# Ledger of designs, part 12: VHH binders against RNA-binding protein 12 (RBM12)

Target 1, 78 residues: RNA-binding protein 12 (RBM12), of Homo sapiens (Human) (q9ntz6r430to507)
Amino acid sequence: FCVYLKGLPFEAENKHVIDFFKKLDIVEDSIYIAYGPNGKATGEGFVEFRNEADYKAALCRHKQYMGNRFIQVHPITK
Below, E stands for the ipSAE of ESMFold2; O stands for the ipSAE of OpenDDE; V2 stands for 0.75 times the mean of E and O plus 0.25 times the DockQ between their complexes.

## First folded at step 13 (VHH)

Design n1 (framework vhh_7xy4_2; at its last look DockQ between E and O 0.09; V2 from the best seeds 0.00; counts 0 for: pae E 15.5 > 2, placed apart)
Fold by ESMFold2, look of step 13:
Structure n1 (fold): chain B 78 residues (1-78), chain A 124 residues (1-124)
Amino acid sequence: as target 1 above (78 residues)
Amino acid sequence: QLQLVESGGGLVQPGGSLRLSCAASGFTFSSYAMAWVRQPHGKGLEYIARIDSGGGSTYYSDSVKGRFTISRDNAKNTLYLQMNSLKPEDTAMYYCAAYEVTWESFDEYTYDYKGQGTQVTVSS
């Protein structure tokens, strides 16, 4: 059960993704933050959840804040 | 480029009604989803309502559901929030926000909302 993230800050790290989905059971090794050709984070990422309940809860956090940025959370088929 | 100007705030009695407006310019308003967020004094931002670009799909937080109505007039580039049955806990600075899409730049990401806010105070 996987979501696509968009809008991540340039300084985003795995710990920030973990904190954003605090209290949900994520697969920590699945956290992925995309980097563009300029070496900066593109704002895109991916996270897998261990169960469907936490996956559905994660989708409800669409457009909530990480720091000063809205984070988009979209369903994705792995 | 994008400009959002909130208005319509003020002092109102509990149980009263108030309508907020957000005038938009500098972009194709009808292509963007819009939202209202609020910030009570000394607290963080709370998403309260969201409306899709065409006005057909809306979302409300549980704290305002059934009392507030988000709407938009794409011909006038204006977002509205009708607030009914106001309570003292609705007291906050209210901001409108747009979902922006831009090419990646070399400076830091900008915040996803643009207005300066309008104050709503609900007290006896």
Scores: ipSAE 0.000, ipTM 0.108, lowest interface PAE 15.5, mean pLDDT 70
Fold by OpenDDE, look of step 13:
Structure n1 (fold): chain B 78 residues (1-78), chain A 124 residues (1-124)
Amino acid sequence: as target 1 above (78 residues)
Amino acid sequence: QLQLVESGGGLVQPGGSLRLSCAASGFTFSSYAMAWVRQPHGKGLEYIARIDSGGGSTYYSDSVKGRFTISRDNAKNTLYLQMNSLKPEDTAMYYCAAYEVTWESFDEYTYDYKGQGTQVTVSS
């Protein structure tokens, strides 16, 4: 039950992703924040949820804000 | 880092006017379409005005058309909203929003960035 994230603040860390998906059961060590060849964050990431209910709930967080940026949450296959 | 800071809000009587400003920093302001959105207490966000990156085109919701004017100064990285003939129903938190892409319909899309807002209260 993985989701693709787009629009992450460049300073976003795992804890910010966890907070964004508050009360949802995230698979430990499943959070991935993407960085470009220049070492800067791309604003993209991935996270896996432990169950389908939380996965679906995570999808409902689509277009909610992390800081001043809205986050796209898209379904993906692992 | 990208920042949008709204200002100019306040308390006004019906029929009054306010001019909101949004100071942008941390990104190429002139590359973004900008918008004003508002959120009345207890209600959802409402799109009210949008302006293209170059300022050549403006769009308004029916609720504010003819009363509000959106403009921008790319040299100053600032977005403006002139609000005239204010009504009690205009009472809301007003936010500056930035869009990397021009959207045909704002009902289907959200903004890339949004400020912390400035409160506008219209009351007699």
Scores: ipSAE 0.008, ipTM 0.236, lowest interface PAE 9.5, mean pLDDT 87
ESMFold2 (binder alone), look of step 13: mean pLDDT 80; pTM 0.810

Design n2 (framework vhh_7xy4_2; at its last look DockQ between E and O 0.05; V2 from the best seeds 0.00; counts 0 for: pae E 15.0 > 2, unsure alone 61.4 < 65, placed apart)
Fold by OpenDDE, look of step 13:
Structure n2 (fold): chain B 78 residues (1-78), chain A 124 residues (1-124)
Amino acid sequence: as target 1 above (78 residues)
Amino acid sequence: QLQLVESGGGLVQPGGSLRLSCAASGFTFSSYAMAWVRQPHGKGLEYIARIDSGGGSTYYSDSVKGRFTISRDNAKNTLYLQMNSLKPEDTAMYYCAAYEVTWPSGSEYTYDYKGQGTQVTVSS
């Protein structure tokens, strides 16, 4: 139950992703924040949820804000 | 010092196959989730595949799912990417990336390292 994230603040860390998906059960070691060749964040990432209910709830947070950026949450297939 | 060295790239015709390797050193390979990312010329970095530290879970972007397979051999400190049914749009520089995630990692930065890359060109 994985989601793709787009629009993350460049300074976003795991804690921000966790906070964004508050009360949802995230699989440990699953949070991925993408960085480019220059070491700068691309604003993309993904995270896995332990169950379908939390996965669906995570999708419902599509276009909610993290800081001043709205986050796109998209389903991805494992 | 953490080092990632990709190899296996080259020129292939559409429909062909390649197998990329990434030799890791200077860190505890088995503690890192690994990924393949690619960058087409003039375009941004694209995530294409990821595998957890133990190799138990793999994830793919839609663009490569069903054609590419990510795997790892922790005993050899090596990451692999089997690429089948290659398409011209797969042409890119391919990078091996290592991601350190400690759990609970809510307050921690996820470290990102990558290699120098290996060029894959798919052309008739």
Scores: ipSAE 0.005, ipTM 0.236, lowest interface PAE 10.6, mean pLDDT 86
Fold by ESMFold2, look of step 13:
Structure n2 (fold): chain B 78 residues (1-78), chain A 124 residues (1-124)
Amino acid sequence: as target 1 above (78 residues)
Amino acid sequence: QLQLVESGGGLVQPGGSLRLSCAASGFTFSSYAMAWVRQPHGKGLEYIARIDSGGGSTYYSDSVKGRFTISRDNAKNTLYLQMNSLKPEDTAMYYCAAYEVTWPSGSEYTYDYKGQGTQVTVSS
């Protein structure tokens, strides 16, 4: 039950992802924020949910704000 | 006006140490992730170290990992780079930079706001 995130601000940390999905049951060790080889953050991330109900609720938070940025929440696509 | 001022460079023997400082003003330092970038004479920029806004997460390029330590003091608006075991290959102009995310996607970050830099020269 995984989603990918787009639009993360450059200062985003695991605590900001946890707050964005507050009240949902996330797997905290699954939180991943992508960085390039030069230390540049890409704005992409990944997080896993412990159950399907919370996963579906997470998809409904698509385009909600983290700070001044819209956060895109997408189902995992191969 | 945003300003970054690097200092602490100089001439040092191979194997020596230097500590660079970057004094920041004109913006909320504690809200930005920071980086050190270097440019050897006549060559391109190399991003060598990054630190999160709170100081909890760091990144180092392979060329400096284990030898350099990035740190920050948000109360003093100052970024640091402790450079140990210096090599002639570390000779370069060193700059600090603040991360600024290009809105709205954030898929491409821009390092912003370099000062004049501070020269580090490692030679016998």
Scores: ipSAE 0.000, ipTM 0.146, lowest interface PAE 15.0, mean pLDDT 72
ESMFold2 (binder alone), look of step 13: mean pLDDT 76; pTM 0.775

Design n3 (from b9 with S52Y; framework vhh_7sr4_2; at its last look DockQ between E and O 0.03; V2 from the best seeds 0.00; counts 0 for: pae E 18.9 > 2, unsure alone 62.0 < 65, placed apart)
Fold by OpenDDE, look of step 13:
Structure n3 (fold): chain B 78 residues (1-78), chain A 124 residues (1-124)
Amino acid sequence: as target 1 above (78 residues)
Amino acid sequence: EVKLVESGGGLVQPGGSLRLSCAASGFTFDDYAMGWYRQTPGKQRDLVADIYSGGSTKYGDSVKGRFTISRDNTKNTVYLQMNSLKPEDTAVYYCATESDVEYFDLTPGAYDYWGQGTQVTVSS
């Protein structure tokens, strides 16, 4: 139950992703924040949820805000 | 075709005011949220304010109490009243409309529909 994240603040860390998804059950060590060849964050990431209910709830967070950035949440296959 | 055209930007002294306008076309205006974002070179484009179809508003923390977003559905226009402007408000301001993104987009920095932007400069 994986999602792709787009629009993350460049300074976003794992804790920010966790907070964004509130109490949803995230698989331990599944959060990945992407960095480009220049070593800077791309604003993209991935997260896996432990169950389908939380996965679906995560998708409903699509375009909700993390700071001043709205976050796109898209379904993907791991 | 969706089109957004900003106007009203310019140079203003600290403490001054500006009113930005965004004329929208090519979609059912009153069904979509409209937003103002701003960007400086090398930085992300961040929310200044948005207004939903139902009239609810959201503001960036740094502009709360100073900026007001509004919309006129009869004119397909969204406005940003900016008061008590500060040098830190200097940026290119972009009008945007929220769209239903149902597909997977891997392009970094891709946004929904945006205007060309209008420069706002706050300086003594």
Scores: ipSAE 0.020, ipTM 0.394, lowest interface PAE 4.9, mean pLDDT 88
Fold by ESMFold2, look of step 13:
Structure n3 (fold): chain B 78 residues (1-78), chain A 124 residues (1-124)
Amino acid sequence: as target 1 above (78 residues)
Amino acid sequence: EVKLVESGGGLVQPGGSLRLSCAASGFTFDDYAMGWYRQTPGKQRDLVADIYSGGSTKYGDSVKGRFTISRDNTKNTVYLQMNSLKPEDTAVYYCATESDVEYFDLTPGAYDYWGQGTQVTVSS
């Protein structure tokens, strides 16, 4: 179970994604943060959850803040 | 003030069942992970079961298939259904929760608040 992230801040790291989804059972090795041609984060990322219940809870965190930015959380259908 | 009150402990014969309850107050119950742990004298607390905010569960190897953790968010209560009890299950059982996450890594057993414990004794 995967979600697509948008709106990640410039300085986002794996630990910040883990904290954003704290209390949910994420697959930490699945965390991926996209970077653009200028070496800065594009604000896009992916993360997998270990079960459906936590995946659904993650979708409810759509538009919550990480630092000073809203984070969009979207389902992924692979 | 965060308060956790365990109940349902007692003496039961091997093969019997008990249901433990943990009534929680003083925090927003729905948003926090809850757990049951047990401890025998002279030993460290062992994980029995965790239930996360989204409803996923983890169990200790010795209780898989016999114990079930559940939560009722309308009653701010976490339950532990214990079936097929064995003398090895004898311990003080503690309810636990976190009220805040100060760390970026959520490790099992990193709970901040604990109840007073309820004794479960499995013996003939």
Scores: ipSAE 0.000, ipTM 0.109, lowest interface PAE 18.9, mean pLDDT 69
ESMFold2 (binder alone), look of step 13: mean pLDDT 76; pTM 0.764

Design n4 (from b9 with S52Y F104W; framework vhh_7sr4_2; at its last look DockQ between E and O 0.06; V2 from the best seeds 0.00; counts 0 for: pae E 16.2 > 2, unsure alone 58.7 < 65, placed apart)
Fold by OpenDDE, look of step 13:
Structure n4 (fold): chain B 78 residues (1-78), chain A 124 residues (1-124)
Amino acid sequence: as target 1 above (78 residues)
Amino acid sequence: EVKLVESGGGLVQPGGSLRLSCAASGFTFDDYAMGWYRQTPGKQRDLVADIYSGGSTKYGDSVKGRFTISRDNTKNTVYLQMNSLKPEDTAVYYCATESDVEYWDLTPGAYDYWGQGTQVTVSS
């Protein structure tokens, strides 16, 4: 039950992703924040949820805001 | 083809006002959210304000109470009234719109189409 994230603040950390999904059950150590060849964040990431209900709830967070950026949440195969 | 054309930018003194316009074409304007973003060199393009098809609005924290986004569906135009401008508001301002999810680029944010941008400079 993985989702792809787009539009993350470049300063976003795991805790920000956790907060974004509020009380949804995230798989331990599943949060991945992507960095480019230059070592800077790309604004992309991945996260896995423990169950289908939370996965579906996570998809409903699509276009919700993290700071001044609204985040795309898309289904993806791990 | 989706097209967004910004206008209204320029140089203004602190405390002054500007009104940006974005003329949109190539899509059913009233079905989509429209947004204003701004960007300074080397930084992310961040939300200034957006307005949904139903008229609901959202603002970046730094512009709340000073900026107002509105839309005229009869003119396919979205506006950004900027009052009480500050030097920190200096940036290139971009108009944006959503589209159906088809492909992704590396542009920060969730909007799919952007205008060319208009420079806003606030300086004494």
Scores: ipSAE 0.017, ipTM 0.349, lowest interface PAE 6.4, mean pLDDT 87
Fold by ESMFold2, look of step 13:
Structure n4 (fold): chain B 78 residues (1-78), chain A 124 residues (1-124)
Amino acid sequence: as target 1 above (78 residues)
Amino acid sequence: EVKLVESGGGLVQPGGSLRLSCAASGFTFDDYAMGWYRQTPGKQRDLVADIYSGGSTKYGDSVKGRFTISRDNTKNTVYLQMNSLKPEDTAVYYCATESDVEYWDLTPGAYDYWGQGTQVTVSS
């Protein structure tokens, strides 16, 4: 159970993604934050969840803020 | 206004059981994670158990198999059943919640709201 993230702050780190989905059971090793060839973040990410209940809760966080940026959460298959 | 009121603490002998209750008000209870934390004087608060809005639970390693968190959304109440209590479980136990309507802080692990705590003492 995977979601695609858009709008991540360019300063975002794995810990910020964990906090954005805090109290959801994510597969922490699955957290991916995209960086361009020059080391600059693209604002994209990917996260896997261990169960369906937490996956559904993650989709409800769509358009919530991380810092001063609002985050899009989209369903995908892994 | 969010309010969390803990109850059910007390003095028990090692091996005993207690059930803690946390009555919640001022928010849409069904939508939010709830948790129990504990604090021994001079130490940081430790995770005891979390129950998420999606129904998943997590437990601290020292309480797995002995404690059970549950929730009753019709009573806006979260429970912590504590079995096989040990002297190391002695602490003030806090109920906590997080709200999705708040802007998210980049600081990991922060809860938005906490109760006053209830004392649990395990001693013979």
Scores: ipSAE 0.000, ipTM 0.159, lowest interface PAE 14.6, mean pLDDT 69
ESMFold2 (binder alone), look of step 13: mean pLDDT 77; pTM 0.769
ESMFold2, look of step 15: ipSAE 0.000; ipTM 0.100
ESMFold2 (binder alone), look of step 15: mean pLDDT 76; pTM 0.764
OpenDDE, look of step 15: ipSAE 0.006; ipTM 0.252

## First folded at step 15 (VHH)

Design p1 (from n4 with D30S D31S E102T D105S; framework vhh_7sr4_2; at its last look DockQ between E and O 0.39; V2 from the best seeds 0.00; counts 0 for: pae E 11.8 > 2, unsure alone 60.3 < 65, grease 26.8 > 24.2)
Fold by OpenDDE, look of step 15:
Structure p1 (fold): chain B 78 residues (1-78), chain A 124 residues (1-124)
Amino acid sequence: as target 1 above (78 residues)
Amino acid sequence: EVKLVESGGGLVQPGGSLRLSCAASGFTFSSYAMGWYRQTPGKQRDLVADIYSGGSTKYGDSVKGRFTISRDNTKNTVYLQMNSLKPEDTAVYYCATESDVTYWSLTPGAYDYWGQGTQVTVSS
């Protein structure tokens, strides 16, 4: 149950992703924040949820803010 | 200002039912998850149920199949239907809401606002 994240603050860390999804059950080691070849964050990431209910709830976070950034949450096949 | 006001608590016999309500104000209710927690004196506050903006729900293991959380966005209210109540369900029940993530939090995944609580007592 993985989602693709777009629009992450460039300074975002795993804890911010966790905070964004609040009480949803995240597979901790599944959080991935993407960085480009230049070492800079791309604003993209991935996260996996432990169950379908939390996965669906996560998708409902689509278009909510992380800081001042508008976050897109999309379903993705692992 | 965010405000949460619980109601519906009381004394009930084992096997009975109660329905708690939490009236919310001061934020865009439909955009945020709501939760019910419960706490007994000297113990930690435990999750009873969550309901997210999209309607997905999560329940504590001890209440699955007996409790139902729901929300009415037109009334800015979250409910907890409690059936088949047991003495061990006795606690102060708190309504909670998350805030947006405008500010970086040092405590990821926590609710940010709480009601005053309502006492639920299950006793014969």
Scores: ipSAE 0.022, ipTM 0.326, lowest interface PAE 4.6, mean pLDDT 88
Fold by ESMFold2, look of step 15:
Structure p1 (fold): chain B 78 residues (1-78), chain A 124 residues (1-124)
Amino acid sequence: as target 1 above (78 residues)
Amino acid sequence: EVKLVESGGGLVQPGGSLRLSCAASGFTFSSYAMGWYRQTPGKQRDLVADIYSGGSTKYGDSVKGRFTISRDNTKNTVYLQMNSLKPEDTAVYYCATESDVTYWSLTPGAYDYWGQGTQVTVSS
């Protein structure tokens, strides 16, 4: 159970993704944030959840804010 | 205004049972995780049980198999069924919930809202 993230701010780090999905059972080792050549986040990311219930709750956070940007949360299949 | 009101505590003999209730208001109950924590004098609060908005549950190691958390979204209420109670379960039990996520937050990973607590005493 994986989601694809868009709209991540430049300063995004694993701790911000963890906080954005707080109280959901995420697979912490699965957190991936895409960075460009200068270490700047490109706005893309990925995170896996351990169960379907938390995965569905994560999809409900679509267009919630991280910093001054709202985050898109999209379903992804294995 | 978020409000959490615990009830159902009391004095019970070892091996007995109690059911705690937490009436919630001031937020969209079905969208948020709820939890029960407990605290003994001189110690920090320990996780008893969490129930997530999607229905998943987690339990503290010392209560697995004895306690059951549940929720009734039609009554905005979270329950904790406590069976096979032991003297070490004696504590103040707190109901808790998370804040609404509307912007990036520096929260330390704890629930943001807590009730006043209800005393559970397991003795003789």
Scores: ipSAE 0.000, ipTM 0.181, lowest interface PAE 11.8, mean pLDDT 71
ESMFold2 (binder alone), look of step 15: mean pLDDT 76; pTM 0.765

Design p2 (from n4 with D30S D31S V101T D105R; framework vhh_7sr4_2; at its last look DockQ between E and O 0.06; V2 from the best seeds 0.00; counts 0 for: pae E 14.3 > 2, unsure alone 63.9 < 65, placed apart)
Fold by ESMFold2, look of step 15:
Structure p2 (fold): chain B 78 residues (1-78), chain A 124 residues (1-124)
Amino acid sequence: as target 1 above (78 residues)
Amino acid sequence: EVKLVESGGGLVQPGGSLRLSCAASGFTFSSYAMGWYRQTPGKQRDLVADIYSGGSTKYGDSVKGRFTISRDNTKNTVYLQMNSLKPEDTAVYYCATESDTEYWRLTPGAYDYWGQGTQVTVSS
């Protein structure tokens, strides 16, 4: 169970994703933050959840804030 | 207002069992993670167990296999079943949850609400 993230701050790190999904059971080594050709984060990422219920709860975080930026959370299939 | 009320603490012999309950009100219980934490004097609160809104659980290393967290969303109650108790389990046990829904839009993830605590003592 994976979600697609948009709107991540350019300085986002795995710890910020972990904090955004605090209280949900994520697979910590599944966190991926995409980087563009210029070496800066594109604002996109992926994270896996250990179960379907927490995956569905993660989708409810759509448009919640990380700092001053709201984060989009979308379903994804592999 | 958020209210958490723990019960079920007391004295237990080593190897015994105890079941803690936490009655919750003032928020949409089924939407929030709930947790049990414990504290001995002079130490930081330690994670005992978390249970997430979807039923997934996480345990502290020292209690894994002995303690079981569960929830009943129809009664807004979280439980901690404590088996094979040891003297080192002696602590004040706290039920916790995060702030109301509005707060996680601003400061997501912090556990802001705690109960009064219930004393668990494991001694011969």
Scores: ipSAE 0.000, ipTM 0.162, lowest interface PAE 14.3, mean pLDDT 71
Fold by OpenDDE, look of step 15:
Structure p2 (fold): chain B 78 residues (1-78), chain A 124 residues (1-124)
Amino acid sequence: as target 1 above (78 residues)
Amino acid sequence: EVKLVESGGGLVQPGGSLRLSCAASGFTFSSYAMGWYRQTPGKQRDLVADIYSGGSTKYGDSVKGRFTISRDNTKNTVYLQMNSLKPEDTAVYYCATESDTEYWRLTPGAYDYWGQGTQVTVSS
């Protein structure tokens, strides 16, 4: 039950992703924040949820705010 | 000291309109997100709308298309234009603001300061 994230603040950390999906059961160590060759975040990431209900709930957070940015949440296959 | 003072609430008939105002002071208004929440007795406080410093807005599903949040940085005021009001919109409406401009908020509605609230009653 994985989702793809787009539009992450460049300063976003794992804790920010966790907080964005507050109360949803995230698989431990499943959060991935993408960085480019220059070491800067690309605004993309991935996260896995432990169950289908939380996965579906996560998808409902599509275009909700993280800070002042809208976050796209898309279903993906791991 | 951060201070938020709501006004504009009242009694209105279904289909009517109200415009809420929140006068803010004690912080650099233009740098912070502002939000409107509403709450009925015995229920949780729910997000109605918020607006970030950059002007991006978010609305609760039940008010989309009917309510509009806006801000006037020259007046340190955030507004909530409420059109096509319904009885289910009856609630105490609260103004809120964040306190940290250095670190972005992760969760919508994570505000640190609240006004005293203004009652909105929609009834025939």
Scores: ipSAE 0.016, ipTM 0.266, lowest interface PAE 8.2, mean pLDDT 87
ESMFold2 (binder alone), look of step 15: mean pLDDT 78; pTM 0.787

Design p3 (from p1, 17 letters changed; framework vhh_8pnl_2; at its last look DockQ between E and O 0.06; V2 from the best seeds 0.00; counts 0 for: pae E 17.3 > 2, unsure alone 56.8 < 65, placed apart)
Fold by ESMFold2, look of step 15:
Structure p3 (fold): chain B 78 residues (1-78), chain A 124 residues (1-124)
Amino acid sequence: as target 1 above (78 residues)
Amino acid sequence: QGQLVESGGGLVQPGGSLRLSCADAGFTFSSYAMAWYRQAPGKERELVADIYSGGSTKYADFVKGRFTISRDNAKSTLYLQMNSLKPEDTAMYYCATESDVTYWSLTPGAYDYWGQGTRVTVSA
């Protein structure tokens, strides 16, 4: 159960993703923050959830804040 | 994709103050980190301060509390309040930002969109 993140701020780290999804059972070692070919953060990320209930709750946090930015949370398929 | 236009530079005596402004049309300030850089003649451009989209600020060590970066997102304006100016602060000062929401830097100083600069001269 995986979601795609968009809009992550410059200062985003794994701890900020964990807090954004607080009280959900994330697979912490699945957290990924993407960097582009020029070394700049793309604002994209990926995180996996251990169960469907928490995955669906995560999708409901679409457009909630991390720092001063709205975060897009999208379902993803393999 | 607006233009960054710096203003507020000038000639001041040591210990004086200046407030630099950077106006921007067409950018969404709340989506990007912004920064002030400076470049003295014959020297490399160096970061003075930056401000992240979340409002967090970072300053170069040489600032030592003398300068304050701020932004007014409603007016799309970035400011640098410079106090206790010293002759070594003499430089061209540039406003900078990332211009692409897909790419931005976690590292201060990785900005690609720049204004033409405003000159600050500090002399006795």
Scores: ipSAE 0.000, ipTM 0.087, lowest interface PAE 17.3, mean pLDDT 70
Fold by OpenDDE, look of step 15:
Structure p3 (fold): chain B 78 residues (1-78), chain A 124 residues (1-124)
Amino acid sequence: as target 1 above (78 residues)
Amino acid sequence: QGQLVESGGGLVQPGGSLRLSCADAGFTFSSYAMAWYRQAPGKERELVADIYSGGSTKYADFVKGRFTISRDNAKSTLYLQMNSLKPEDTAMYYCATESDVTYWSLTPGAYDYWGQGTRVTVSA
């Protein structure tokens, strides 16, 4: 039950993703924040949820804000 | 902020059942993760089960399908249905929830609001 994240603040850390999906059961160590070859964040990431219910709830966070940026949450196949 | 009040504990024989309740006087179940913990004499407090805002549940390994955590939003009550109880289930059982946190600060599974507990004794 993985989702793809787009639009993350470049300064976003795992804790920010955790907060964004607060009260949902995130698989531990499943959060991935993408960085480019230059070491800068791309604004993309991935996270996995332990069950379908929280996965669906996570998808409902689509276009909600993290900081001053709205986050796209998309379903993906692992 | 509201209080959590547990009830339903008591003395039961091995193999018996109990249903614990946690009345919530001020929390929103749909926005809070909630959990049952237990603490046996001389042991550390341990997670029994938790339920997330999305309705998903997680259970400790020792539960093995014997317990079910659920919530009734209309009654603002959290439940723990305990079946096939064993003497080793004897403990004080606590209801817990996560408080509201500031943006960028939450770690899932961190519970900071607790009830006073209800005692469960499993004995022949």
Scores: ipSAE 0.018, ipTM 0.251, lowest interface PAE 7.9, mean pLDDT 86
ESMFold2 (binder alone), look of step 15: mean pLDDT 74; pTM 0.753

